# Ledger of designs, part 11: VHH binders against RCC1 domain-containing protein 1 (RCCD1)

Target 1, 376 residues: RCC1 domain-containing protein 1 (RCCD1), of Homo sapiens (Human) (a6ned2)
Amino acid sequence: MAEERPGAWFGFGFCGFGQELGSGRGRQVHSPSPLRAGVDICRVSASWSYTAFVTRGGRLELSGSASGAAGRCKDAWASEGLLAVLRAGPGPEALLQVWAAESALRGEPLWAQNVVPEAEGEDDPAGEAQAGRLPLLPCARAYVSPRAPFYRPLAPELRARQLELGAEHALLLDAAGQVFSWGGGRHGQLGHGTLEAELEPRLLEALQGLVMAEVAAGGWHSVCVSETGDIYIWGWNESGQLALPTRNLAEDGETVAREATELNEDGSQVKRTGGAEDGAPAPFIAVQPFPALLDLPMGSDAVKASCGSRHTAVVTRTGELYTWGWGKYGQLGHEDTTSLDRPRRVEYFVDKQLQVKAVTCGPWNTYVYAVEKGKS
Key: E = the ipSAE of ESMFold2; O = the ipSAE of OpenDDE; V2 = 0.75 times the mean of E and O plus 0.25 times the DockQ between their complexes.

## First folded at step 1 (VHH)

Design t38 (framework vhh_8emy_2; at its last look DockQ between E and O 0.03; V2 from the best seeds 0.00; counts 0 for: pae E 19.4 > 2, placed apart)
Fold by ESMFold2-Fast, scan of step 1:
Structure t38 (fold): chain B 376 residues (1-376), chain A 122 residues (1-122)
Amino acid sequence: as target 1 above (376 residues)
Amino acid sequence: QVQLQESGGGLVQPGSSLRLSCAASGFTFSDYAMHWVRQAPGKGPEWVSSISSSGSTINYATSVKGRFSISRDNPSKTLYLQMNSLRPEDSAVYYCARVEYDRWTGESYDYRGQGTQVTVSS
């Protein structure tokens, strides 16, 4: 692996509950701002009103409407109602603690459970900060749900690699690069071509034959990134978070026409056109019930994605960050509060000669890890 | 019913210090982030500083950073703003505020007190 260059976390967007986003106004930060210097943050998980930061040294710090700190932490997942914390114990098993967010790290947890012993032998724990991330549990056999029962086992045949939760839905990426979705579907966020809910994980047939490397769940939209760097996106678009034309951003109903390539349930492609031209079949896209192929400007390959409630962020192979969607709290990082229905590169990181390595969105804010470009 | 009462303002010379207080009632003070906002004559409101519910996260507007210090005392339900090295540009009515947000729409509503006048003049 390449030598690790010095890096820093940056934050922007909503901080109205006192969440740490570096510097800015009391409720919003419009441009990427450096977070605390001198901490080795390896995990950021943000809910609407608070953010959880985990360091490589095992310290957990809460910022915002929830407060407190804890040691011996390997991972944390901040949701609107619950904080899940994975703690290292003196024995071989990790301890999962689930807290009501309002009383996080105070008194007794709402629920606690020892998790499966660390996978033996072949894994390289020394080279990796953490194997998998909450809400998917270590060993990939179960996940944490914000509703009782909090422990949700996965079918034995599902070899999960990643699991992400939106406001009403779930996305699962398996070891073969297949994507499954379930939960609420009223906004098209499941990607099966209907608006119906699914009670159990359902294979996203439109993506069969493609190998996905990452999934991201927003409030009511979904994203996946293929091993080849292609972006597929679907779900709710009333804020432009799918990079498809939306009526909410159009002036007097006028919008520039765009083509979008969609995957049908049988894997066939269909093209849709957005725009306000007479005779166009669907000038504005409010809901996209099938995965749509999204091209970034300049044909850049994607490697990472993260979603807020109404915005989307993507990191390219070359280390650039693109954001779009609802921007009213500055969460797109473009030094303004303008919402966008198309991807725009965050110029701050380019201007500062920073290579973006990771992005994590809260519902209304964005956290970015970037490293300095080295000298030749 | 949310009630906020500011005090501690006055007329001071440039370079002087003032400490503002805000007494809160009608809600669980320790559960809410609090803000100081000021409004100068003929200008719109300007956010000055914020503090999280526990006091662990504190933010300042660039114009006051290094000169002002926000703090809170949850048992007494009081918010403070220590203002040092005051400038004529700091002259304004200072309000303490509790802000409510609708997470689905992004709309906000500010609960503010009556304000306390700060005048910095030679």
Scores: ipSAE 0.370, ipTM 0.677, lowest interface PAE 2.6, mean pLDDT 83
Fold by OpenDDE, look of step 5:
Formats: sequence, C-alpha cells, structure tokens
Structure t38 (fold): chain B 376 residues (1-376), chain A 122 residues (1-122)
Amino acid sequence: as target 1 above (376 residues)
Amino acid sequence: QVQLQESGGGLVQPGSSLRLSCAASGFTFSDYAMHWVRQAPGKGPEWVSSISSSGSTINYATSVKGRFSISRDNPSKTLYLQMNSLRPEDSAVYYCARVEYDRWTGESYDYRGQGTQVTVSS
C-alpha cells in the first residue's frame, strides 16, 4: 500500500464571508492558499457563502456565513439553504440529516433518516471521488435537493454512481459510465441538443458508447471526464467556462489592448497594419447544447473535474490543475482576476512541487487537495 | 421589504459641510455592509463610500477621500455620511445602498432609497 503522502487542502477565490478555514472575513484570494494547518480534511463542500469541511476524524466544521461544528460526520453537502450531513449512528446504520444552513447545526434538523452506510470503500484520501457521496443518498435511491422537496427519489434502474447538481440541473453518472441529465435546459446544460427542460433523467445520447468516469455540474454548464481522460463540456459559455471563444472576453481584451496602446507614450505609432486577413471572425459560442470535446494543452488526460458558477477546474493524470472561465474573484488561481476562455495551468502547484489529487469548486471559489511530489 | 430612506441633503456653499442620514428597515441592518453612491445629472452612478457590517472596514472613493466620513449606528439602523469641504463637483443625488450579489451570475444589484439632493453652489 503506497504510504499515502500527507496532503493539504488549498483554497482560492471568493472568501468574503470567511469560507476558508482560518481565513478572515473580506479576503479575496487570487492564488492558492493552504487551509488551516493540522486539520485533516477529507471532504470539502463549498456553497457560495459557507464551506463545509469534514475531517477524517469525523468532525464537520462550517466556515463562512454559517459557523458550527458537529461530530461523527462521514460526509456533508453544502448549499445556500441546506446542509446535508451523513452521520455515523451508534450501530451499523448511518443517520442522514438535512439542516437549514442558517441553523449552523443548532437545534433540530429539518429532516432526518436512517440509512445503511455503504461499505467503506478504499478511502480516497481526498474523499472527493468516491461513488455515492452526497448529495446522492446511500444505495443511490434518492438524492438531496437544495430546494423543496428536499428528498428526490431516483429510479433504482439508474444505478447511480455519482450525482452533481448545478443551479437548475442535475447530472447523474451510472455504474456503466452513462450520463443522465435533467432539470432546466435553457442554457444547454442538459446536453441533449435542445434548450428544453427535462423533468426526468434523460440519457445523453451524444455520449453513447463512451464510458465516463466523472461528471461535474456548474451553474449552467456541465462537464464529464471519460475513462480515457477525454473532457466533454457543454452548456453556457458566457464567461468562457466551456473553454470556447466567448464574445465577452474578446471585448474585454480589446478594451485592455486599446488602453495599453494609449499608454505607450513613445510617439512611434506602430500602425499595426493588422492586415484584415478576411479570416471569418472566429464564431463566439454563447451556448453549447451538445457535449463538445475539449483538449487540454499538451494532450493531457483529465481524471477529475469540478465546476463553479461560471468556471471549470480539471485535474490531469499527472497531477496538474487547469482552470478556465470566470475569474473575477481569483477563483482560477492565476494570481489575477482575469477570465479565461481557454484552459490555463495553475502554476502554483507546479512551482511548489505539488501533485493535485482533487478539486472542488464552489460558486466563486476553488478548493484543491494536493500532495508533495515524491522525490524521485 | 427592504427600505432605505436618505435625508440631510440641501443647497450649500462651497467649503461647507453636510451630514446625510439613511434610515434602514426591513432587514437586519447590522448584518450588511452599506454603501453611499451618488449620481450627478448626465453622469452614471458613482460609488462614494462603504462601511462593513461592524464598521471595522471603511472605504472611500478617491474623489472624496479625506473630506467625507462614513459611519453607522446599528442599533438605530442608521447610516451616515459626513461631507466636509464640499465642492461643486459633489453636487448629486446621494443614495444609501445595500449591495447584493447573485451567487450564480456574479451580478450585483443594490437596494437604495429615493436619494437626497446635494447641491453645492456659490
């Protein structure tokens, strides 16, 4: 058993509410910052205003707009309105609790149910990639919805392995590696080639024949990673979150370029005779209603993905982190607030000789689990 | 319902002082950072100052720094703007605002009152 090198969690992006453990209120972190030292975090679930941290010791800590702690926790899922917590019972049974986020784990839960815990699979030290994690309930018979009704049944025939929730849609990965989506589709986030809503889980036909290993859902975009390391991405591209050309970023770039050209005080009018090569303006994509194949730089294989409101993060097989999309709050980790419509490697981890193992995006922030690269 | 009501504006001479007040209701005032914004005729809204929920963090626009002072009284749910050394360019409708953000889009919107007119003229 390769001695799992101790890793650490890092956070970056919006931290205005103190969502990061040990971070003061009002901070924007534009580069990865290690979370509080000494806390052995195995699960991170980030909402906009608060983050739930589960330790290997079973402690749940809330940081941000909601503060609190609980013991005997196996898993937690955070949304703005609801906190779902899987707690160990006195026996073999686990207790699922749904709390109002504002309650900070005080008082009585809104809902509770005894559940049979899934057999402790091999503890992914990052805790992020295990099948059957919240919001998916044990035995994959239902999931926790951030909106009433809070309990949403799933057909047993779906054999759900993973479930991710966007703002208005859901992605389900089944045991066979098939992807289903349902909910709102007005931004193409369902991947069915339409902008229509689906009330029930619908198979993504465009991915038929491919085996997916992971799914991620952002605000209005979706990502899946195949077993072969291919990235499929679809939905809304307002901020470049699909790594496709977007008009909004092109306009911002022109404005910055114009401002930069005006600041060159030296009188040499380099008339960039931009030869109007008649190149048809590269089509801007606002909505991609079908899964598009996305290539990472250098042909890197993806192994994990997570999505924020309008940004995307992908971990490669080599342990590199790529981010793109909306960067206003530094949630891309590039030490700036620039939005990107192409994948960019987060250099912090490379420079620090860290291998990224997991990524979890909140709406405006990103959390990363990384380990030190073994001295070859 | 969130309600904000500005008062204290008027016509004053250059170099004079005014104190604006904003009465807040319909929300937990002490939980929110508050802002002053102003809008002059023919111009867009301009941010003037902000104060954190506790009052511990204060920011000013460069144009008013050193002349204006923002404060709040959480028990009375009142926001204040002390304006000293007023200039003609300070003439505007002044609004107190609570700024909110859409967590998905990142768009910001504010709740504001009807505003109070400040006119600085010789």
Scores: ipSAE 0.208, ipTM 0.559, lowest interface PAE 1.5, mean pLDDT 86
Fold by ESMFold2, look of step 2:
Structure t38 (fold): chain B 376 residues (1-376), chain A 122 residues (1-122)
Amino acid sequence: as target 1 above (376 residues)
Amino acid sequence: QVQLQESGGGLVQPGSSLRLSCAASGFTFSDYAMHWVRQAPGKGPEWVSSISSSGSTINYATSVKGRFSISRDNPSKTLYLQMNSLRPEDSAVYYCARVEYDRWTGESYDYRGQGTQVTVSS
């Protein structure tokens, strides 16, 4: 008889529409709180105003501005305007449904289609890794977009393994560990050294020679993690979400400092404001349009990442959770509303002897799966 | 001009019921989630309950769950709070609120009415 490690989901951050995060202060949860004790949740997907929970038994439940439940669900992906749901069919096919968020799971979906994986595995053997995680479809040859057209084919030569959508952009990880980006680029979130938009997937040339294992897309920033546990991060940094120096974040915005904008040799923008002790402007980085290497404290190796609108979360190989960026609604999990421009470990899990196994950020909140440490 | 007007408060004995109303104008009521908050003298505000724009999602603070019921009537632009089994600790000014968030800047704007006093005698 094997001893199982019980696992649970925890939530923190914004819950002003009644999203299940527990209750700390009615609109916000500042410390991790257990969700739905005894329920075997296998997927959490959160948008700004609602969260979708999928159980291993196939039940989908919505919490927040949208409510409802459905059975036989394999996967769900929430965006603010649309909910995508994969349901098991009677045969090997799955049913992809797209719902308007306001009326999710009530009446008829906006759009539905049967989806099957390709039967010939030799044609795309790399397409089995992480397949079935929306928005990437199980066949790994299309993805779901929150804007019409909802079904978007991918070129088969891309051999997609993961796909993540930010507010205005997409990241694709292929079977070889290469990263592609496309969509809006005005905040440097595409990582090509320019602010130009891209209509089609474009390879991140700055990452060539590295094998990436994970991608994450936030509001206007991007993260990837290499097979060796290194973090590369780029895009917008006005809230410290890149863990690069940012402007001091005063609760009141009454003090206005003059900015001077310069470009570094690598194309990143440097802004200076008059706040240094000696009267010189303190440097900060507003936009990083190329991937930047990020070191965690203690040299910890990363294995998973997730991004909200303006914050970043990373899970280490040893089961620690680090968060940084915007914290106004408690989405960093440090029992305060402080924003950070450096990684900080979420001490709750260490204090409770828990190993973090997964993290999923909504735009203004964070959901975490953790298990108890084994006997020693 | 967002306007919210609470009514229905009063002085009652413990164990009694009251029904609060909130009349809304100046915005499309059916597009917004609505909240009840309360504030006792000398204390900070306390969230009581929330209801989604359609009325399909409802949440309560643990202190009132099972005793209070929130509802809304979108055609009449009215929010309600049915308060049963009232206790002295429920004494407070009750406000209805619409919270507006800018999802990208992180600023929030709280629109509240003038409040209605609920007093539960001891």
Scores: ipSAE 0.088, ipTM 0.472, lowest interface PAE 5.7, mean pLDDT 82
ESMFold2 (binder alone), look of step 2: mean pLDDT 82; pTM 0.822
OpenDDE, look of step 2: ipSAE 0.019; ipTM 0.329
ESMFold2, look of step 5: ipSAE 0.000; ipTM 0.117
ESMFold2 (binder alone), look of step 5: mean pLDDT 81; pTM 0.812

Design t39 (framework vhh_8emy_2)
Fold by ESMFold2-Fast, scan of step 1:
Structure t39 (fold): chain B 376 residues (1-376), chain A 123 residues (1-123)
Amino acid sequence: as target 1 above (376 residues)
Amino acid sequence: QVQLQESGGGLVQPGSSLRLSCAASGFTFSSYAMHWVRQAPGKGPEWVSSISGSGGSTNYATSVKGRFSISRDNPSKTLYLQMNSLRPEDSAVYYCAKDYEGTLYSDFRYDYRGQGTQVTVSS
């Protein structure tokens, strides 16, 4: 059971397929813009070309390259190829429906089956009901993949609490706060210290003994947040999405430059350009193959994280939003298109006296839920 | 002026334990993550362990996980590395490193490091 939230959703970033991002009728929105004044949205899931909105009344609405609406919706997950929808049944059971994104909510789904919610009988210590969120199925024994086979069973011994998918990898958070990863690893996104793929969920031993509260998967990078509010981040950093030093993110010159890639003993990749002492650029990190601890400015504690294809967003305990990474479509929300390799607070929410409660990144855009100060 | 001074190294037999210390000065110690990095003869630097500014979170290289423990005492501005079940391959100069602002990965390129303390594990 959740309390009602008297707030609003905001959007910013890429909307070139007609995705709803507030004032964005062009291709980009550079500052947080209110969504659908007066509509009670409780879930947002974004793909690169469309976004799925679920209201508290159970209405699902699609915006962008996919359009349409459906009722009795409990949850929705938008991917590039598939839309998964969880519908309320007349009893405790729910109906899972999976459509090809191009024909979402039109005709017959590609996959449909009844699912029974997992009966753990215990709520989260934070007072939140135990509930799987798509792409993790309510039974917590399987998840929905955007690539065939679409139904992916989990090992019976895994007690999944959260599952997030990147472009090539998966992250799983279990009931004990342990993190597992599998899938493609060529960009260091699995966090095991190598660039090798893993076919089955593998425990991130570097995080063992710590209790994680949240995981987030980007296109080719990974984030988790501990119960104590510390951030761990790993994977691909060519756009600065790990908040590790990267090559100048200003527009690349097309001049021929000599680059050297260095592999550290831990498997991280550091690239350098040129050899001149006086004018040599600072070293930068292209790949981080194991979890790196990240401190936010002013020692702020993190509570929520979400990742796009090439950017990262984190919500603090005090309700501030920090973003960094690739910013060319305005998805960082800083009123510009500048990419950043350091966390920067989104001043819009501070200036409007709003407390950020949730963030959901699409590949190239960002959706934020915020409440006015003094409202519950 | 940032200064880091390591101590506690020595010659020990395989299976032994050592505790390394790093005394820090010239910066607000509690505001920065700290790292231990080692360099063995003929090898490049290898990151060993990291600890957040508050001490609430730690991370370890897979090669030392379960054997080494990083900790800090912010009032005394001291970083520690407890090394258990030492192996010959742990022989290296161990360096304490201050995190670079905005990043927590350190291999001696992002900010200050000390002079190091030699650890030799041999029969």
Scores: ipSAE 0.000, ipTM 0.108, lowest interface PAE 22.3, mean pLDDT 79

Design t40 (framework vhh_8emy_2)
Fold by ESMFold2-Fast, scan of step 1:
Structure t40 (fold): chain B 376 residues (1-376), chain A 124 residues (1-124)
Amino acid sequence: as target 1 above (376 residues)
Amino acid sequence: QVQLQESGGGLVQPGSSLRLSCAASGFTFSDYAMHWVRQAPGKGPEWVSSISGSGGSTNYATSVKGRFSISRDNPSKTLYLQMNSLRPEDSAVYYCARDEGYSSGWYRDAFDIRGQGTQVTVSS
């Protein structure tokens, strides 16, 4: 029958702390580069200075400012200051362990908790599925927070299917395809139309009537993908990560156009004032406090999304990867360091006849799983 | 073209003070938040402190709060770290880093570390 297709993980972007991003050396990788051969990776979780890889066989390996390996691991979630690992127990219980990142897998965990199935006898899909990935715990009744207390219970009435954490906010996708957000809101990342924080999960009313299939949280922006392939995006946009016009796309924070600079080699100055003809700055969007519909080029449908601190990556139904936002470490994968305020297809995968199946962003890098097109 | 040059490190005894400096060039210094990051031998990098572009907001790692003070002089394009009551565990190479954010915003998740850093050794 249809066996799993041979695929490879690729990495690009920032690796200045020694994170594995393919075969390249140095601080950044600008084009998708294959990761080490022979590793069957089923989970990648990247922090700013290290990356955690979990294999299908249950091995966890760390790369970057944190190093080490451990067995019997079902899942791992890398954050700035700590690493959360879900270990397989001898029975139905799992052991959640949290380490300080700098001493991950070497010292004793900062905190550990057995995750035990509830005894109330719920046999519904939410209780039985236990398909949550960190930071959402199996059984979908709690999640891991990067700050104490590390174990955070969810309200019993929430039937969580996915939970993603940004720098200051959380997004929850429930079994019915509804989206909830809470946490810090000063960058519009909660999507409720205000900049106010929410202490408890709040239903994102702007998305009611739509069925979401996936959520992704960036540092200070948010994305969701509908069951029908539409993208909704909101939050902070100073790097163009929402694919909305931003004020500054220049390398050093200036709005100088390369073309204009080359045209004035006779000594005349040509300066852009934000794109206005009479010197007035062109309008830009720094914060988008409610979900905005985003169209991909060619009307492509989206199926997966992942966010870095300042960039966004989306996989289409046809297996293409689009990236945009802050690009100065090459994390957009376009073989340059140019930031973009509109989606652009990563041509590497198209040129190599690869179908992209998964994408996972760290704050400043991007990891991609791709398989050969039309190959069984 | 962006250049950041750290200085002021040295060998001192526990309880001593040091003032680190970082000279910036090649960009509009006041438009960027700045950070101090340190790395001890055999350890990963540790964020130490941040300051907004205007200097109006500062933040500190728990391990240094109350002992270290970050400041900047935008006219001279210089970032400072005043380190008081130094402890052996403060021994590290200290780097200054530019936030990749353009505005006066303070975002510790995007650092642009340039140069060799400055060595601080606290030993008896």
Scores: ipSAE 0.000, ipTM 0.216, lowest interface PAE 17.1, mean pLDDT 78

## First folded at step 2 (VHH)

Design a1 (framework vhh_7b18_3; at its last look DockQ between E and O 0.11; V2 from the best seeds 0.00; counts 0 for: pae E 12.0 > 2, placed apart)
Fold by OpenDDE, look of step 2:
Formats: structure tokens, C-alpha cells, sequence
Structure a1 (fold): chain B 376 residues (1-376), chain A 121 residues (1-121)
């Protein structure tokens, strides 16, 4: 078993409140920057104003608008006002706590409950009970909501493997690789072909017969990755977060092109009469209410996905990172603040001969775990 | 129903000061981040300042050192103290509830009607 070389976490994007994104002192980091060396981070959960880091040693540290630390932490899930923390109990039980983000993890939690992992039935030989990542609780019968009530039950029939929450919707991946969604649908983020809300988990019929491996939920868009590496994406496309043509970016591009044409020194206004060839203006897509298949450049297979408020990140099987969508704060990692309506590879990791293993998006920033490529 | 009502706008000379207030109702004010945005005629909406539920603040670079955002949770009100006003600050100022959940970024789910700020000699 090739000893997996110790990896490092990188961050980029918005850090206006002092969120750790690396060594940069600025309010924004536009290229991947390594986090502090020597910290063995295993989990990252970013809210808008602060980030929660969990170490392999079970230490939770908060960075940004919120501060504080706690021990014996297995997982953390950050929202703007609330922080959910899963702590190890003295036995097999876990303790779920919900803290006010501003509490600095001092005093008493707002809410706490013991969570007993269901005894793994004898038959699953792969004993690593993938304890669902927060907000999914270990028993997969409930999840943590950032809104009261903090504990929300799930129907046992759903057999949840993964749960992701957007701003107003939820995506659930079940054990069979089926995807369910519920909540607000005004931006098409539920994927049912309507803009209507669903109060209860509804199966995405458009994905029926396909086996999904992962789901990701952004502000108002959704992503799933199939076991074969196909990306399905749907919801809001205001900032190109679906990698579909958006009007907002087309207008910005024309404005920049006009400004760049005026700055040519030689006074000749070459009115590039770009002949409006009567090509039907490429349709701009503001809302995609059905899952659309997205192809990565070079036909790369996806294995991981994460979504911010209006940006998307995907890790390929080869360990490349692609990002697109809203880039105003550098959260796409391309050394600029340009928004993109197409997937772009983050060259930093390629140039540094790093293999990306994981990605976690905050609302306006991105965190990446990468390892050095073995010298073949 | 969520309501945001801005007050305090008006005409002021360059170098003058204004204090904007936004009275919020219809939601748990203390649980939400609040912000101010402004819109110049013919231009897009731009954020001016944010204040988190915990009281942390952020400002646009153009207003840093001149503007101060604050909140009174007991009164469900957010304020924007604007000092050293410039003609470039002329805009309609909007109060917004900024709902930043884990996956939400710039979520302006509710806006006020706006208040006109005019900086002119």
C-alpha cells in the first residue's frame, strides 16, 4: 500500500473576516494558498464569516468572525449563526451539540443530544460505517438544520448516505444512489422541472436508473456525480454556476471589451464592425430546472463536487480541480476575480504537481486538500 | 411578513454626515446578518457594508474609514453612519437581510424600499 504522502489543505477566495485561507493578509486570496503547516486538518466547514477546522486529533478550531476551540470533536458543520459539533462520548455514543457561532465555544451549547450509532448489522463487511458527514447524523435517521428545530427526522425508508443543504433546499443521496430533493424550488434547484416547493423528499425522476456517488448543494443550485464520473447540474445560473451561458457574464465581457478597445493608444477607433452574423444569440440560461449533463474538458471523470453560494468545484479522477461560476472574491482560484460560465482547471495544483483529493466550498471561498504526486 | 424600512437619507454637502436607519420586522433580527447596498442610477447594485449576527463588520474599500455599520438587536434596527460624504456616494441606499447559511453567499432575500442619499454642493 503506497504510504499516502501527507497532504495539505489550501484555501482561496473571501477572507474579509480573517478566515484562514493561507498566509495572505488580504481580504481576498485569488490563488490557492497553503494553510498553516503542521495542522493535520481532516474536516473543513466554512460559513460566510468563519471556518471550522477539525483536526485528526479531534481538535476543533474556528477562524474568522467566530473564534474558539474544542476537543474530542469528530465533525463540525458551520452556518452563519449556528455551529453543529459532533463530539466523541465516553463510549460508542456521540454527543451532538449546537452552539451559537459567537459563543467562542464557551459556556453551554444552545442544544445538545446524545446520538447512538445504530449497531452496524453484522452483514456489512466493509465495517467503516461511513458515518454520514454533518449535517447528516450518524444514524442517518435525522439531520441537523441551521434553523429550529435543529433536529429534523428523516424517513427510515430513505436510507440516507449523504445529505447536503443549500440556502433553501436539501439534497439526499440514498444507499442505492438515488437522489431526493425538497424545500424551496423557485430557482429550479430541486430538479423536478418545476419552480414549485416540495415539502417532502421527492425522488429526482430525471436521474432514475442512474447511480449517483455524490451530491453537492450550493446556494440555489445542485450537483450530483455519477459512479461513472458524469456530472449532472441544475438550478440557478445567474453567475454561470451551472457552466451554462449566462447573460450577466456576456454583458460584462462586452463592457470590458469596449473599455479595452478605447484604451488602444493610436487613436484609431477600429470599430471592429464585428459583422453580426445573424447567428441566433446563444440562448442564455437563467434557470435550469432539470438535471443537465455537464462535460468537463478532455472528457475527464468527476469524483468529487462541492458548491458555494454561486460557484461550483469538481475534482477529477486524475486529481485535477475545475471551478466555475461566481469569482468576485477569487473563490475560483485562477488568480483573478472573473466569473466563469464554463469549467476552468485550477492550474496551481498542476504546476505544483499536486493531486487534489478533496474540495469543500464555503459561500465565497474554497478549500482544497491535495497531496504530492508520487514520482513515478 | 418580513419588512425593512430605511430612513435617514437626504441632501448633504460634501464632507457632511448622514445616519441611515433600517427598522426590521417579521423575523428574528438577531439571527441574521444585515447589510447596506447602494445603487447609482444606471449602475448595478453594490454592497456597501455587512454586519454579522455576531457583530463583525465588513466594508467596501471605497467607504472604509468613513462609514460605520452597527446594529441594535433590542430595537431590531441596523444603522449606517456615513461621514465625510463625497459626491460619489450619491445613490439610493438599501437595507438588506443577508441570510448566510453554510452554502449561501450573497443572499439578499429581503430589501427595503431604499432611501435617497444625495451629496451635492
Amino acid sequence: as target 1 above (376 residues)
Amino acid sequence: QVQLVETGGGLVQPGGSLRLSCAASGFTFSSYAMGWARQVPGKGLEWVSYITSGGSTEYQDSVKGRFTISRDNAKSTVYLQMNSLKPEDTAVYYCARVEYDRWTGESYDYWGQGTQVTVSS
Scores: ipSAE 0.066, ipTM 0.586, lowest interface PAE 3.6, mean pLDDT 85
Fold by ESMFold2, look of step 2:
Formats: sequence, C-alpha cells, structure tokens
Structure a1 (fold): chain B 376 residues (1-376), chain A 121 residues (1-121)
Amino acid sequence: as target 1 above (376 residues)
Amino acid sequence: QVQLVETGGGLVQPGGSLRLSCAASGFTFSSYAMGWARQVPGKGLEWVSYITSGGSTEYQDSVKGRFTISRDNAKSTVYLQMNSLKPEDTAVYYCARVEYDRWTGESYDYWGQGTQVTVSS
C-alpha cells in the first residue's frame, strides 16, 4: 500500500479574476500563499482567467472567471476558451469531454468521445499501462487539442509517455526518453536550429544519446530535463525565460518585447527608447533555436519543470524551487515583480522548511505542491 | 481603430442605481474578454468586474451582489448595472479590453475615456 504524503498547495502570480491563488483580492500575489481548498488536490491546470482543480476523489472544481464542479473526473486540462475533462464512463472506457470554459460544466459539452481508460502497454510485466496526463490521453495513442479536431491520434511508433502543449507548439517525450516537437517555430521553440514550422512530430537530433525524463512547453519556449538532472532549454528569451542574458532585463521591470536585431550593415546603431541599456557591448540572446544546457545555482539536479507564457519553474531533487523569466504579476514568487534572466530559488519554501514536490504554471501564475521537511 | 466609449454616468442618491454602457468598435468584440475599473480622482485604479468572451463573470468583493456585468455581442456593448450605490462607489468608471499578447504578456490594451459616477446625498 502506498504511503500517504501530506502537503499543501500554494499559489502566486496573477489572480485578478478571483482564482484561488491567494486571498482572491487584488490582481496578483507576489509570494507563495497556501490555497484554502488544497488538501486533496492531485491536478492543477490553469489558464489566465480560471483554474481547474481535480481531487483524488474525482471532483473537478473551477475557480476564477468560471466556477463550477463535476464528479467522476480523472483529469482536466484548461485553456482560456476550452476545458478538456477526462471522466469515468458507464463501462471500462473513459469519456473525454470538451467544454466551453464559461459554461462552468453546466448543460452539455461541446464534444465528447469514449476513449480507452489506460494504454494497453507494449510492456506489461507488472500489468500496468503506460499512461500520461492530459493533453496526452491515458492510452498514449492520442492527445486532446484545444482546437477541432479535439481528438488527435499519434503514430503508434512514437510510443508517447508525456505530451505538453505550448501556445503554438507541442513537445512529446517517448518511452525511450527521446523528444519530438512540432507546430510553430518562429521563436525557435521547436529546437531544431531553424525557425521553420513542423507539421508532424520531429525528433530533436541534438538530444540523441541522452535520456530525457520530463518536458515542459510555455508560450514560446521549451524545456526538458534529463534523467541525470540536466536542464535543456530553448526558444524565445525576450523576458529571460530561458535564463540566458537579455538586453532589456538590465533595467528590470520591462514587459515590452524588443527586437534583438542590430543594424550594422550601414555602420550605424539604433538605440531603442523605453529605458533599455543600449549601445553597451554586453552579449544577449533573444532567440535560442537549439537546446542550451542550463546550470542551476549550487549545482542542483532538476527533476520537474513547468512553463508559463513567459516564465519557467524547476523543482530540484532536494525539493527546492527555482523560477525565472517574466515576473510582473509576481509569478516568480520572490515577493516582488522583478523579471529575471537567471534562475533564482524561491526562498519562501526554504524559510518555511518545506520541500517542493510539484509545480504547475499557468500563463501568468504558478501553483506549487510542497510538504513539510522530515515528513516525506 | 479600436474605440471604447462609456456612457451612463451621473449624479445619484445613495441607494440608487445606474447602468453604464461601453460601446466597442474597431475589433471583433465577441472574441475578447472585457472589464470595468474605477478610479477616484487622484488615486489608483481598482478593478471592478470582468466578463469573458463567453459571458462568465467575476466581481470585486466590495461590489459583489450589487453590481452586474453583462455583454451583448450583437451590439458590441458591455454593461455594468450598479444597484444599491454607496458614496464610496463615487469614481470615474473605465471600460477596458483584455488582450493576451505572446510578446508583451497579458495587457489591457485599450481603455475608454471614462464616465463619472457620483453618489451623494
């Protein structure tokens, strides 16, 4: 029998629609705040205006611009306009539903389909299916998309273990630890060294020979974590979400995207207004189209990652949480609205003697599960 | 060009009601979330209410139960029905469009000119 692991969920960042992130007042929370209803939560999926919570007992609860509840829920995945829900069906198959987010689970879903509740694994010595979480379906042979057609088959040869959707792209982790990407690529988020889009899953050749354990997809950036704890990150870096040097973060607090292109063909330099440090010889990276190795402070090994639209969060093997990128809503959890182009430990959890076990980023906020040290 | 025009403000006695309207033009109204905010002259903005493109609503605690936000997508108009008005509701009320911009993040990128609401005996 599995040992129960007591803990609590915390939230920080944007909550202007009353999402249960903190007090529910104001527009943002700058430091981790315990959720009032977080005792039995096993899945958090957040959009910018609402958050879906799934409990171990199968209850789905919505907080924010949409409020409502449903039972018999195994999983949920939230986008701003659409909520995907995986529910127990009348028989052995599960029911995948797509709801208009504003319906608050009232009335009829926009679309529904019966699906196999667990993958019939190619390896069953233990008799267990190899299933992921939404958007990857439990069968691991399809995923749910926020745009029709909602049910998207995957080639069986991919042997998917995890799938994450960013704003315009997808990342897939297979059973062998290989990573595939497809979708939009104009911000380098596919990781193939080009800015070209890919219509079909394409293997990241640069990661061959490495075994990846985790993938995460953000607005226009991508992260994966190896089994040995190394972080590889690529895509857009205008807000420092790759933890690589950026031009405009020298001022701290800027939210406006800036063109990284410099004019040197005609021998002149163009300085941008808005307070950015221009004309300095300091190096910066606006787009990283190829996986870059990222070292955490103190040499810590990563085990989990999650991405928002313009920020990144990583959990270490020892239970520390590091965040970086755009911070103007407090989604980095450092008690301020400072944006960062380097990893920074969220000191709240260290100060409270808490060990972080899971992180889930919404577009502009962050949810964290943590337990007391010495208890698990 | 995007335009948001608020109307319906005025002077009202405590306990009275007003209905604010915000006429929108220059964009596909039905695709955007819309919000109301208010400002006492010389003070900061305070968010009042939001309505998503599909009609889901949220309210600040101080107005919940008294104010109702709604939208009419056919008329490209968002409304704020304000009942049981109190002197502390006196402010300039602004309508705003919510936009998610992958480069600049979430923003309230277009605002109306505001309409004055004054609640006094």
Scores: ipSAE 0.000, ipTM 0.227, lowest interface PAE 12.0, mean pLDDT 80
ESMFold2 (binder alone), look of step 2: mean pLDDT 84; pTM 0.839

